# VHH binders against SHC-transforming protein 3 (SHC3): the designs that were tried, part 19

Target 1, 186 residues: SHC-transforming protein 3 (SHC3), of Homo sapiens (Human) (q92529r149to334)
Amino acid sequence: LGPGVTYVVKYLGCIEVLRSMRSLDFSTRTQITREAISRVCEAVPGAKGAFKKRKPPSKMLSSILGKSNLQFAGMSISLTISTASLNLRTPDSKQIIANHHMRSISFASGGDPDTTDYVAYVAKDPVNRRACHILECCDGLAQDVIGSIGQAFELRFKQYLQCPTKIPALHDRMQSLDEPWTEEEG
Key: E = the ipSAE of ESMFold2; O = the ipSAE of OpenDDE; V2 = 0.75 times the mean of E and O plus 0.25 times the DockQ between their complexes.

## First folded at step 6 (VHH; framework vhh_7d4b_2)

Design p03 (from n05 with T28R R31T; at its last fold request DockQ between E and O 0.64; V2 from the best seeds 0.72)
Fold by OpenDDE, fold request of step 12:
Structure p03 (fold): chain B 186 residues (1-186), chain A 125 residues (1-125)
Amino acid sequence: as target 1 above (186 residues)
Amino acid sequence: QVQLVESGGGVVQPGRSLRLSCAASGFRFSTYAMGWYRQAPGKQRELVASISGSGGSTNYADSVKGRFTISRDNSKNTMYLQMNSLKPEDTAVYYCAKSWTITNPSFGTTEFDYWGQGTQVTVSS
């Protein structure tokens, strides 16, 4: 991907995810992203309703999804996808909304018939902790964005495998991702 | 509407080969990982093989490793499963699968939530 690919999308905010995505089954992970999209679309003025008929959220989903952060919600942003990160910036590129390292992104979904114009991804950052971030991607752009994220995942993983560093056992890799980002005070 | 249509199934003798095809429509084919599942009589559905959207990464169940090859032609919106050295234990309904989700390989494996109607593969002497 080189310097990465850039899309113009609408940021709708994020919702905290209180449980590790690794600890959840696939059905639950998918439901979390869908529920997150639904909640954010309801909360953000001008957001297109994602779901025609919303079933009430299960008690389980309600226990997993925390508070929403609607800072920058409704804003058009520049999304740059690379093997290093998903970078979200204001249109003038003067402000970073979020920079999610690829290693901190666990799961993404979107572009399906129910959420055609939306992409949701789960990432860890110091501000939002673990959160599902919601992007409005209209006119078929959602599938492009998902495609780019997928490619970035694949390429990053290949790079990781090629680096002779002690590939921590898959088990150790799972634990290290849960370690809080110690800011190296340089 | 998403459509996954399997073909190429049949009855073969042990040691023979089959090639399954899955024709996909209703989504950007190259964007999403695809896979093959199979379900034998009285058994649970199991993942046989998976392939990334680009086709650059593949995974296989241990039971088929070295015998089966998954591939895709994104220009034709078609995924394939080349099955060599077939065994009676390979007898099952084979399903084409897709996912609307992507999982970071560092966190786990891609799972699938959409399947075709399936094609029967029978390996018998």
Scores: ipSAE 0.838, ipTM 0.915, lowest interface PAE 0.5, mean pLDDT 90
Fold by ESMFold2, look of step 7:
Structure p03 (fold): chain B 186 residues (1-186), chain A 125 residues (1-125)
Amino acid sequence: as target 1 above (186 residues)
Amino acid sequence: QVQLVESGGGVVQPGRSLRLSCAASGFRFSTYAMGWYRQAPGKQRELVASISGSGGSTNYADSVKGRFTISRDNSKNTMYLQMNSLKPEDTAVYYCAKSWTITNPSFGTTEFDYWGQGTQVTVSS
């Protein structure tokens, strides 16, 4: 993935994730993405093949997911996946709807039997804070999209590890960052 | 739809080797990290080894590091566990595992939440 891979998909919206999954004692990522897809699909008219909820929601999931943001819901968008970011743009105006840098993306899911036409990913941004963003993709495309996201995660991580001056270069950071800004890292 | 089928278990004497295989189907294998878990009688299932989707990153439990090697062949949709220098404490049912999610490695480790039926490994004198 050099300059990235671009897909045209439908943006359905996002739903806030109220707690960091790193702060929880249990495996929640699959349930969070599946529940987020279910809630957003129910709220957006015209979502393809209305998602049918087959598993009951847990009480824990109800406390983890917050309010939906349906701005841009149902819009066709240009999604560019690269080692730098997931970039969401309108096709007609080239307006950037969102740009989620790789450091701000924690996990993704989609294209499995219960979510065949959907991809969801959890990211932070200034507008939505930590939220699960939902994309509707055509048959087979969801697997391509999730595969591209996975490849981007792995390639970016390898690039980060292959910068020895950055990783061991405490001296440079001390001069520029006398007191490091602490941020939750993945 | 999604199937994980383990094979290669058996009964062996201490110090010998076994090679486990996990045949995967029903999903794009190379997209997902994979893992091996084991469960001894009366104990909780524990992660033994994991491998990234490309195969470029691996992780091992301390108890098996240096003795076990995880690998995958994405062209055959198959993951392997080479188990050398087996000890009686390695006796367990071994499970192939995948996650329905893809985790950014900078965020954390994979949450494995889907398992095969398992294959028995017994190490006895």
Scores: ipSAE 0.763, ipTM 0.880, lowest interface PAE 0.6, mean pLDDT 83
ESMFold2, look of step 6: ipSAE 0.655; ipTM 0.795
ESMFold2 (binder alone), look of step 6: mean pLDDT 82; pTM 0.826
OpenDDE, look of step 6: ipSAE 0.787; ipTM 0.890
ESMFold2 (binder alone), look of step 7: mean pLDDT 83; pTM 0.839
OpenDDE, look of step 7: ipSAE 0.732; ipTM 0.861
ESMFold2, fold request of step 12: ipSAE 0.655, 0.512, 0.624; ipTM 0.827, 0.699, 0.801
ESMFold2 (binder alone), fold request of step 12: mean pLDDT 82, 82, 82; pTM 0.833, 0.833, 0.834
OpenDDE, fold request of step 12: ipSAE 0.828, 0.342; ipTM 0.919, 0.695

Design p04 (from n05 with T103Y; at its last look DockQ between E and O 0.53; V2 from the best seeds 0.00; counts 0 for: pae O 2.2 > 2)
Fold by ESMFold2, look of step 6:
Structure p04 (fold): chain B 186 residues (1-186), chain A 125 residues (1-125)
Amino acid sequence: as target 1 above (186 residues)
Amino acid sequence: QVQLVESGGGVVQPGRSLRLSCAASGFTFSRYAMGWYRQAPGKQRELVASISGSGGSTNYADSVKGRFTISRDNSKNTMYLQMNSLKPEDTAVYYCAKSWTIYNPSFGTTEFDYWGQGTQVTVSS
């Protein structure tokens, strides 16, 4: 499996999502991610342009989000995106902040006019359970990060449709280096 | 920063063909699924076709299946809609579409929420 694509971004933290995201429609999922970004930005000093809600959130929206985990808030991190996972590490790579396998990630959102410099993704892991993780990206990077996540989703799903294996044959492992990836240099 | 610019619309007789183009900028085009929507007068926008970032997966509304073909050229940052055997019912403004939210396919299907200015297609006479 190739090394993936690595970005340097700021990790703002995560906030627990207390409801199944599949039980919610697209509009509600969007509102939850916007609310999650807003809450985490307000809790992290120096976050770029705190997001403000246009309308007060409903009691339902407020009750869907749980406690924040700000342990690594504001840290510049290395985010590596591959068909296997989203891996978040400290810049020296000595500490893993989170490692989210592709099967455990529901979706990613952001980079739109309301959340231009933010990427939010919803994932499950043993430490944070289901949580919305918030990244602050420098100008222009949010769309690149989301695009890379989308590319990883597509490539992983293509592999799944072609009969995934628990213990791939050696030939299949060697062929995994043949995965298409958009080259930065073109 | 993100821009989607549609072109190729016009007035055409029933049974004829048109090819729409969408020029994309402000993002790494090849990494995003794209779609075509249309909106007829007095109606809601409806998804006509979608295509994966690589171009390897496509989907069509039943009303256009077999007549319309979506494609993309990632080297030109351009998506296309080839519309054959046009009917008066195809009259609409056609929009190139992108999403701000990317779903894992195992979780759900992409819903598009960002559109260009649109290009008018009119099938009459």
Scores: ipSAE 0.628, ipTM 0.776, lowest interface PAE 0.7, mean pLDDT 82
Fold by OpenDDE, look of step 6:
Structure p04 (fold): chain B 186 residues (1-186), chain A 125 residues (1-125)
Amino acid sequence: as target 1 above (186 residues)
Amino acid sequence: QVQLVESGGGVVQPGRSLRLSCAASGFTFSRYAMGWYRQAPGKQRELVASISGSGGSTNYADSVKGRFTISRDNSKNTMYLQMNSLKPEDTAVYYCAKSWTIYNPSFGTTEFDYWGQGTQVTVSS
């Protein structure tokens, strides 16, 4: 992935995820991302798929999914996927919407059969904390996007394995990222 | 539409070899990690082996390590499982799997959620 691959997609916003993906099983992780897609699509005007009768969310999912941040929702963006990060920018590349370091991204998925044009990924950042970010990818692009993310994950992991001396420090730092942001009461 | 079609299953004696194939279509094959699962009667489905999109990384269950080899030919959109030194315990339906939900390997293992129809492998004397 050298300089990375760039896609034009629509950003729909994000929803807070109150639990670590590491602490959840596969089924739950999948359900969280699907529910996140559904909730954000319902909240964003003009999002495709908003009209399908949703099953009431499970109490469990409601306890895991927090508030939505719909800043930049509906905006066409440039998504650059690399081994370093997922970079979300405005079309003119003047404004960074988000730059999620690859180490901060724990999970990515496509939508369900009714939301095949959507990609969701869970990342940590200072603004949104742990959040599931939703991308609308038209014309079958969703599969390419999720594939590229997967490839980036794999490449990054390989790089990590080749530098064993940095392994403990990375593991320790990743554990430190699970430490609750203690609000320094300033 | 994503399609995964397994082939190469059959009945073999212990110690023999089989080679399974999975023909994939409906997606950019080289961009996705692939895997083999198996399910024995009355048991849960378990991961047997996985391979990265490029084929540069592989993972194996402990029970098959040293006996099974996963590989892929991206030019043919095909994944393979070479199974050597087969044991009765290897008897199961084997499923080809594609990743749609991706867990970062730095945090855990790649997960798979698209499956083929499966191919029966029976190892018996």
Scores: ipSAE 0.191, ipTM 0.597, lowest interface PAE 2.2, mean pLDDT 86
ESMFold2 (binder alone), look of step 6: mean pLDDT 83; pTM 0.841

Design p05 (from n05 with G56K; at its last look DockQ between E and O 0.45; V2 from the best seeds 0.00; counts 0 for: total charge +5 (limit +4))
Fold by OpenDDE, look of step 6:
Order: sequence, then structure tokens, then C-alpha cells
Structure p05 (fold): chain B 186 residues (1-186), chain A 125 residues (1-125)
Amino acid sequence: as target 1 above (186 residues)
Amino acid sequence: QVQLVESGGGVVQPGRSLRLSCAASGFTFSRYAMGWYRQAPGKQRELVASISGSGKSTNYADSVKGRFTISRDNSKNTMYLQMNSLKPEDTAVYYCAKSWTITNPSFGTTEFDYWGQGTQVTVSS
């Protein structure tokens, strides 16, 4: 993935994830991302798939998903996927919407059979904390986007393994990601 | 539409070999990690082996390590499982799997959530 791959997608916003994904099983993680897609689609005017009768969310999922941040919702963006990060920019590339370092991204998923045009990924950043970001990908592009993210994950991990000297013990990295952003009381 | 079609299953005696194939369609095959699962009667489905999109990285369950080999031909959109030294305990329905939810390997093990119809493998004397 040299300089990375770029897609044009629609950003729909994000929803806070209140629990560490590492503490959850795969089924639950999948459900969280799907529910996040559904909730954000319902909240964003003009989002495709908003009208399908949703099953009431489980109490569990409701306790894990927090508030939505719909800043930049509905905006066409340039998504650059690299081994370093997922970079979200305005079409004119003048404004960065988000730059999520690969180390901060835990997983990505597609939608359910009713939301096949959507991609969700969970990342940590100073603005949104831990959040699931939702992308609308038209014309089957969702599969390509997910595939590219997967490739980036794999390549980054390989690079990490090849440079053992800088490998903080997996344990230490796991702890550093769970360290609460201590607000420096400035 | 994503399709995964398994083949190559059958009945074999212990110590024999089988080669499973999975024909994939409906997505860019080389961009996705793939895996093999198996489910024995009355047991939970378990990961047998996984392979990265490029084919450069592979993982195996401890129970099959050294006996099974996962591989792929991206030009043919096909994944394989070479099963050697088969045991009765290997009897199961084997499923080809694709990941719809991808986990960053730094955060955990890659899991899969899309499956084919499966192919029966029976190892019996």
C-alpha cells in the first residue's frame, strides 16, 4: 500500500463506544458495529436504509453505544487508507475530518444484509474518544474499502513483527490503549 | 453477491489425506483474509486455519498444526486446505470463511463471520 489507496465515500458521523472492544467477543463486536450503522443511518437525513423497521436494540447494545457525533455527516470525503492511518478529508483536501492512526483502530466491518453499502470502524481519537465511524460507500465500494483496511492491518502488523526492538510488549500496548486520556489539567 | 463454495470432502481412513477447495466470488478475493472452520456433531464451530489476503501469513489451530496446510491462489479466487494424517477427531463439516468484520491483528485474532455451505469430511476405519 505505498502511499495508500484513496476512496471517495460519504461520512455519516460516529457514535461513541463506551466499552473496550478487546473485552467483547466477536459476535458482540459485530453486533455493535451493525447497530452503530443502523443508528447513525437513522439519525442522518438522506442516508440510505434508514426506513427499514429495526428490531428494538438490545439493552446490552444500548449500554455500549453512547452519543452520536454527526459533525460532517452527509459530506462526501476522501478516504485514504494506508499502513499508517485512515485519513478522512474534505474533497478539496483542505480540511481534515479525522486522522486515525492504525494503532488506534481496533476493527472494521461491513453492514448487515440491509446495509451492505456501509462500512464501520472503531477508532480512538482525542475528539470522539472511542467511537465507531460510519462510511457510506456506493456502488459496491464498501467491499473494496473493507478489503483495503484489512490489507493495511495485515501489512502494519507485519512491519511491527519485523521490528521487534520497538515492540512494546503486546501487554504494554494493550495497557496504553486502555489508559484513560488523562486530561492534562492545564 | 458473495459466494463461497466448498468441495473436496469425503470419507477416508485414518492416516489418509484430503484436499479441500473453496471457490470464492462476489468480492476482490486477494484483499480478504480467508479461513477454514469445522464443526463436529454436537460441538461448536472452530477455526482450523486462516490465511492473509496475500497468502504470506497463515495460522493454524494447535490440533491441526503440522498436519494441515492452508493456501490460496488469488488468480483463481480459490483457497485450499491440504489435510494430511487425518484422524477420526477431524471428522466434521468444513466451512470456507470470509471476514466481514476485520480485526486489527494487534488487537486480537482475526475472526470470520461469513461461511459457505460446508463440505463433509469423515475419517473412519
Scores: ipSAE 0.482, ipTM 0.749, lowest interface PAE 1.0, mean pLDDT 88
Fold by ESMFold2, look of step 6:
Structure p05 (fold): chain B 186 residues (1-186), chain A 125 residues (1-125)
Amino acid sequence: as target 1 above (186 residues)
Amino acid sequence: QVQLVESGGGVVQPGRSLRLSCAASGFTFSRYAMGWYRQAPGKQRELVASISGSGKSTNYADSVKGRFTISRDNSKNTMYLQMNSLKPEDTAVYYCAKSWTITNPSFGTTEFDYWGQGTQVTVSS
């Protein structure tokens, strides 16, 4: 019954992604998140970051990214990452801001030298709006946040592979679920 | 900042073994999948093997299956490639790699977009 991993981060906003992740190659997905961070940071008054004064995006990226939504820009949030979802709450946990089911999240990027304090993830909105959501993660936390999202993707996918599927998906290494939590120092 | 430092390369006879190491720093190692790429002279860089952050899932190129084993020690921030039964075709510069973008496996495959300076492996004579 895993409760997940919780981080306190800043929600900067989101920007619409006009094409399906399935139609985008890996390089394009990476460029989309970097451009999305740039556009949202540039549009948010007083947003902290070294992301200002960037070149205009390529024609291709402009055709993929739509309108930004900054209505909730700058809100401090509690982000809980679990195999079920990315859950965004106010820091006092009295209000749920958003809950993105893990299967509705296509990819995440951040914490690289160009986006040191940022994580972006693409999720399909409950009203069928696909958007790239931008988080500002202070003090080097971005790498831990993106790593935790990646771990959640991996664990959720392994849970999916243990159920029957129409395609052969059992070709991956069959790891026992009975391996216990053990200490490896000694 | 982020560093990936490969070691363990060298000149070796066909049929012999080598173990490559990748020392990683500047990020939370256990949270990231890692991979090994290689590039032979005049050829494109190709993925050799990959391993999940926990170390429990691995993937191999067909040309190395059964001969190479990828592993990691998260307590030492180190990834390894055990290369057995080496062939002249394995001659290449080998690169340790990570990704800054992670794809949900339900939507596609994560590629590696960040790598070190490489270590030379030469299988000769």
Scores: ipSAE 0.466, ipTM 0.692, lowest interface PAE 1.1, mean pLDDT 78
ESMFold2 (binder alone), look of step 6: mean pLDDT 82; pTM 0.830

Design p06 (from n05 with F107Y; at its last look DockQ between E and O 0.50; V2 from the best seeds 0.50)
Fold by ESMFold2, look of step 6:
Structure p06 (fold): chain B 186 residues (1-186), chain A 125 residues (1-125)
Amino acid sequence: as target 1 above (186 residues)
Amino acid sequence: QVQLVESGGGVVQPGRSLRLSCAASGFTFSRYAMGWYRQAPGKQRELVASISGSGGSTNYADSVKGRFTISRDNSKNTMYLQMNSLKPEDTAVYYCAKSWTITNPSYGTTEFDYWGQGTQVTVSS
């Protein structure tokens, strides 16, 4: 992955995630992403809706998402994906909008038929505030963005397996991830 | 648009082999982990094998370990499942799969939620 890959995308905003992603199953993580995209798109003036006839969210989904933050909503940004981070900057300046370390990103989702032009990812910021960040991409680019994030996850994970870290807590989690995935279904 | 097309299924006797192929398009294949699922009639789909985007990591269900081998050729956008020593219980529709959601491995295991039409494998005694 080297110095990273850069995309120009639109940042739509973010919404708080009030529960740990580790406590949620895969289907729920995906549903949270779709709900987050829907709420942020409804709140951003001029944004196209992600869903036409959205069902009311379950009580569980409603309890997981908190306040939205629309600072920078609709802004075109440079997104750089590397094994170290997702870095969001203005294209013409050196202003950093956000820098999410790869360790602090739990998952990314989108580019499916229901959210074709959207990518959402969940990250902690330094104050331990977990949020789902929403990006709008052109046709087909969402899959490239998600694929690049996945590649960064894979490469960083391999680094930790090859050089057991000087960070014992992460090592403990990586040891759990070394087990066959069929045995980690708990 | 993302498409996954399975091929190579058929009817074989127990103990024989088949090789399944999955042709992928509409995404940068080498950046995605891929999987093979199977589903017998009236049963839940089960993950048979998975392979990382680079091909460097593989996983198998206990029921197929030592008999099945997953592989990929990123230059051809193709994933394979070599199925040796086939048993009647391997009879199923086999699907290649990818995910719209990727998970950081330190947070959990990625599951697969998108698959093709499948290819029938029948092992008759």
Scores: ipSAE 0.644, ipTM 0.792, lowest interface PAE 0.8, mean pLDDT 81
Fold by OpenDDE, look of step 6:
Structure p06 (fold): chain B 186 residues (1-186), chain A 125 residues (1-125)
Amino acid sequence: as target 1 above (186 residues)
Amino acid sequence: QVQLVESGGGVVQPGRSLRLSCAASGFTFSRYAMGWYRQAPGKQRELVASISGSGGSTNYADSVKGRFTISRDNSKNTMYLQMNSLKPEDTAVYYCAKSWTITNPSYGTTEFDYWGQGTQVTVSS
């Protein structure tokens, strides 16, 4: 990936994920990302894929998906994928929408057969906590985007394995990232 | 459209070898990790082996480790499974797999959610 690969995509916002992806099976992870895509698409005006017949969400999914943050929704962005991070910027590169370190990204997926132009990924950041971010990728670009994310995951993991001395610290830090943000009861 | 077509299955005696092939199309092959699944009668589908997009990393189920080898030729958009020292327990439908949903390997497991039609492998005396 070198310095990274950049795509032009539309950012649709994110939805909070209230449960660790590590604690969920693959089927549930997939369902969460698909549901997130559906919810955000319904909430954002002009989003392609207004689902005509949405099945009512399962109670389980409703308990895992929290509030949506639709800041920057509908905006065309530059998405840079590298081993370091997913970087989301405005087209003029003047504003950073999000910079998610690769270690903070647990899961990425395409949409379902009805939402093939969408990519969703789950990341942790100070603003959104744990959230599923939704990208609209036109003209089949979604496959390229998810492929690039997968490559970045793999490469980063290889780098991690080659540096055994940092393994315990990263494992400890990754465990610490699963520490519930203690809501400071102010 | 993503297409995965398996070949190379058949009936063999215990101790023999087979080589499975998966021809992939409809996506940038080298960008995706690939895997082999198998499903025996009355059993759940299980991951047999996986290989990274570049081919630089491989993973195997414990039951096949040392006997099976996964590889890929990105120039041919083809993935392979060399199966040596076959056992009756290896009898299953083998599926080529691609990931559309990706778990960060640092979080534990690589999952796959696209499969071919499968190829039958039967190991019997």
Scores: ipSAE 0.348, ipTM 0.708, lowest interface PAE 1.4, mean pLDDT 87
ESMFold2 (binder alone), look of step 6: mean pLDDT 82; pTM 0.833

Design p07 (from n05 with T101I; at its last look DockQ between E and O 0.65; V2 from the best seeds 0.41)
Fold by OpenDDE, look of step 6:
Structure p07 (fold): chain B 186 residues (1-186), chain A 125 residues (1-125)
Amino acid sequence: as target 1 above (186 residues)
Amino acid sequence: QVQLVESGGGVVQPGRSLRLSCAASGFTFSRYAMGWYRQAPGKQRELVASISGSGGSTNYADSVKGRFTISRDNSKNTMYLQMNSLKPEDTAVYYCAKSWIITNPSFGTTEFDYWGQGTQVTVSS
């Protein structure tokens, strides 16, 4: 990936994920991302894929998906994928929408057969906590985007394995990332 | 459209070898991790082996470790499973798999959600 690969995509916002993706089975993780795509698409005007026949969300999914943050929703962005991070910027590159370190990204997926133009990924950041971020990728670009994310995951993991001395610290830090953000009761 | 076509299955005696192939199309092959699943009668589908997009990393189920080898030729959009020292317990339908949903390997799991039609492997005396 070198310096990274950049795509032009539409950012649709994110939705909070209240449970660790690690604690969920594959089926549930898939359902969460699909539901997240569906909810965000319904909430964002002009988003392609207003699902006509949405099945009522399961009680389980409703308990896992929190509030949506639709800041920057509908905006065309530059997405840079590298081994370091997913970097989301405005087209003029003047504003960073999000910079998610690769270590903070637990899960990435495409949409379902009805939402093939969407990519969703789950990341932790100070603003959104744990959230599923939704990208609209036109003209079949979604496959390229998810492929690039996968490559970045793999490459980073390889790098991690080559540096065994940092393994315990990263494992400890990754465990610390699963520490519930103690709401400082102010 | 993503297509995965398995080949190379058959009936063999215990201790023999088979080589499965998976021809992939409809996506940039080298960008995706690939894997082999198998499903025996009355059992759940299980991951047998996985390989990274570049081919630089491989993973195996404990039951096949040392006997099976997963590989890929990105120039041919083909993935392989060399199966040596076959056992009756290896009897199953083998499926080629592609990942559309990706779990960060740092979290311990590569998941696959696209499969071919499968190829039958039967190991019997």
Scores: ipSAE 0.223, ipTM 0.614, lowest interface PAE 1.8, mean pLDDT 86
Fold by ESMFold2, look of step 6:
Structure p07 (fold): chain B 186 residues (1-186), chain A 125 residues (1-125)
Amino acid sequence: as target 1 above (186 residues)
Amino acid sequence: QVQLVESGGGVVQPGRSLRLSCAASGFTFSRYAMGWYRQAPGKQRELVASISGSGGSTNYADSVKGRFTISRDNSKNTMYLQMNSLKPEDTAVYYCAKSWIITNPSFGTTEFDYWGQGTQVTVSS
């Protein structure tokens, strides 16, 4: 178990995901993250931009993505990745922008040739419900960030397999992460 | 440009072993999960084994558990499939595959969306 790793990245914002990620096939999950990056980048004033201007997405994708939240858009932040959570703080570390427990994060993507400087992850929290969060990373950093998230996923899951009887609330939370907000356990 | 090149296939007798290799380029290999698929004539492609970016987590199809071992060497950008105790039903084209999405294991198994040309494995007398 480590104390985590910290990166300085730009937080672009998040966009609500209106359907459970488990109900979507793999190709659709990929399209959602790419579309989420595109929409948030277009909405952020002065954003670097991830894609060329393009036509509106398919009607299917429009039914899956909701409103964006740009409260901290474009801010450089400290991102700490650990087996417990993804923690987003202001540069002076005096304000927590978001803290997403590993059990509340379903997947992440980014750093591929089409989204070289971006990382997207889908997480559930009380304020934004299920949302795709977008990070802009400098050249090469996106792959380090996504790799650290993947490592955290692996280590957390390994810990769960080692001590399954001591995490009953985690089991209940895992089932509820793909359900409407109205059903909460623990 | 992403490139996955499989090698090590061939014709072998039942009970023998083969080691498949996948040379990868065009992406940061160590950051991505990798997998081996196979497709027999007239059958749908199926996942036989997968391995996490670090190599710390592996998964196997029931039909190959205990006989096949997936591994990777991130310093050489190469993934391997050691295939022991081969059976005629293992005859197929074997494909190296990667994923652009990292899935939390608590939510499901990583699916793969990019693969190479494949290498033929034939197990017969």
Scores: ipSAE 0.449, ipTM 0.704, lowest interface PAE 1.3, mean pLDDT 79
ESMFold2 (binder alone), look of step 6: mean pLDDT 81; pTM 0.827

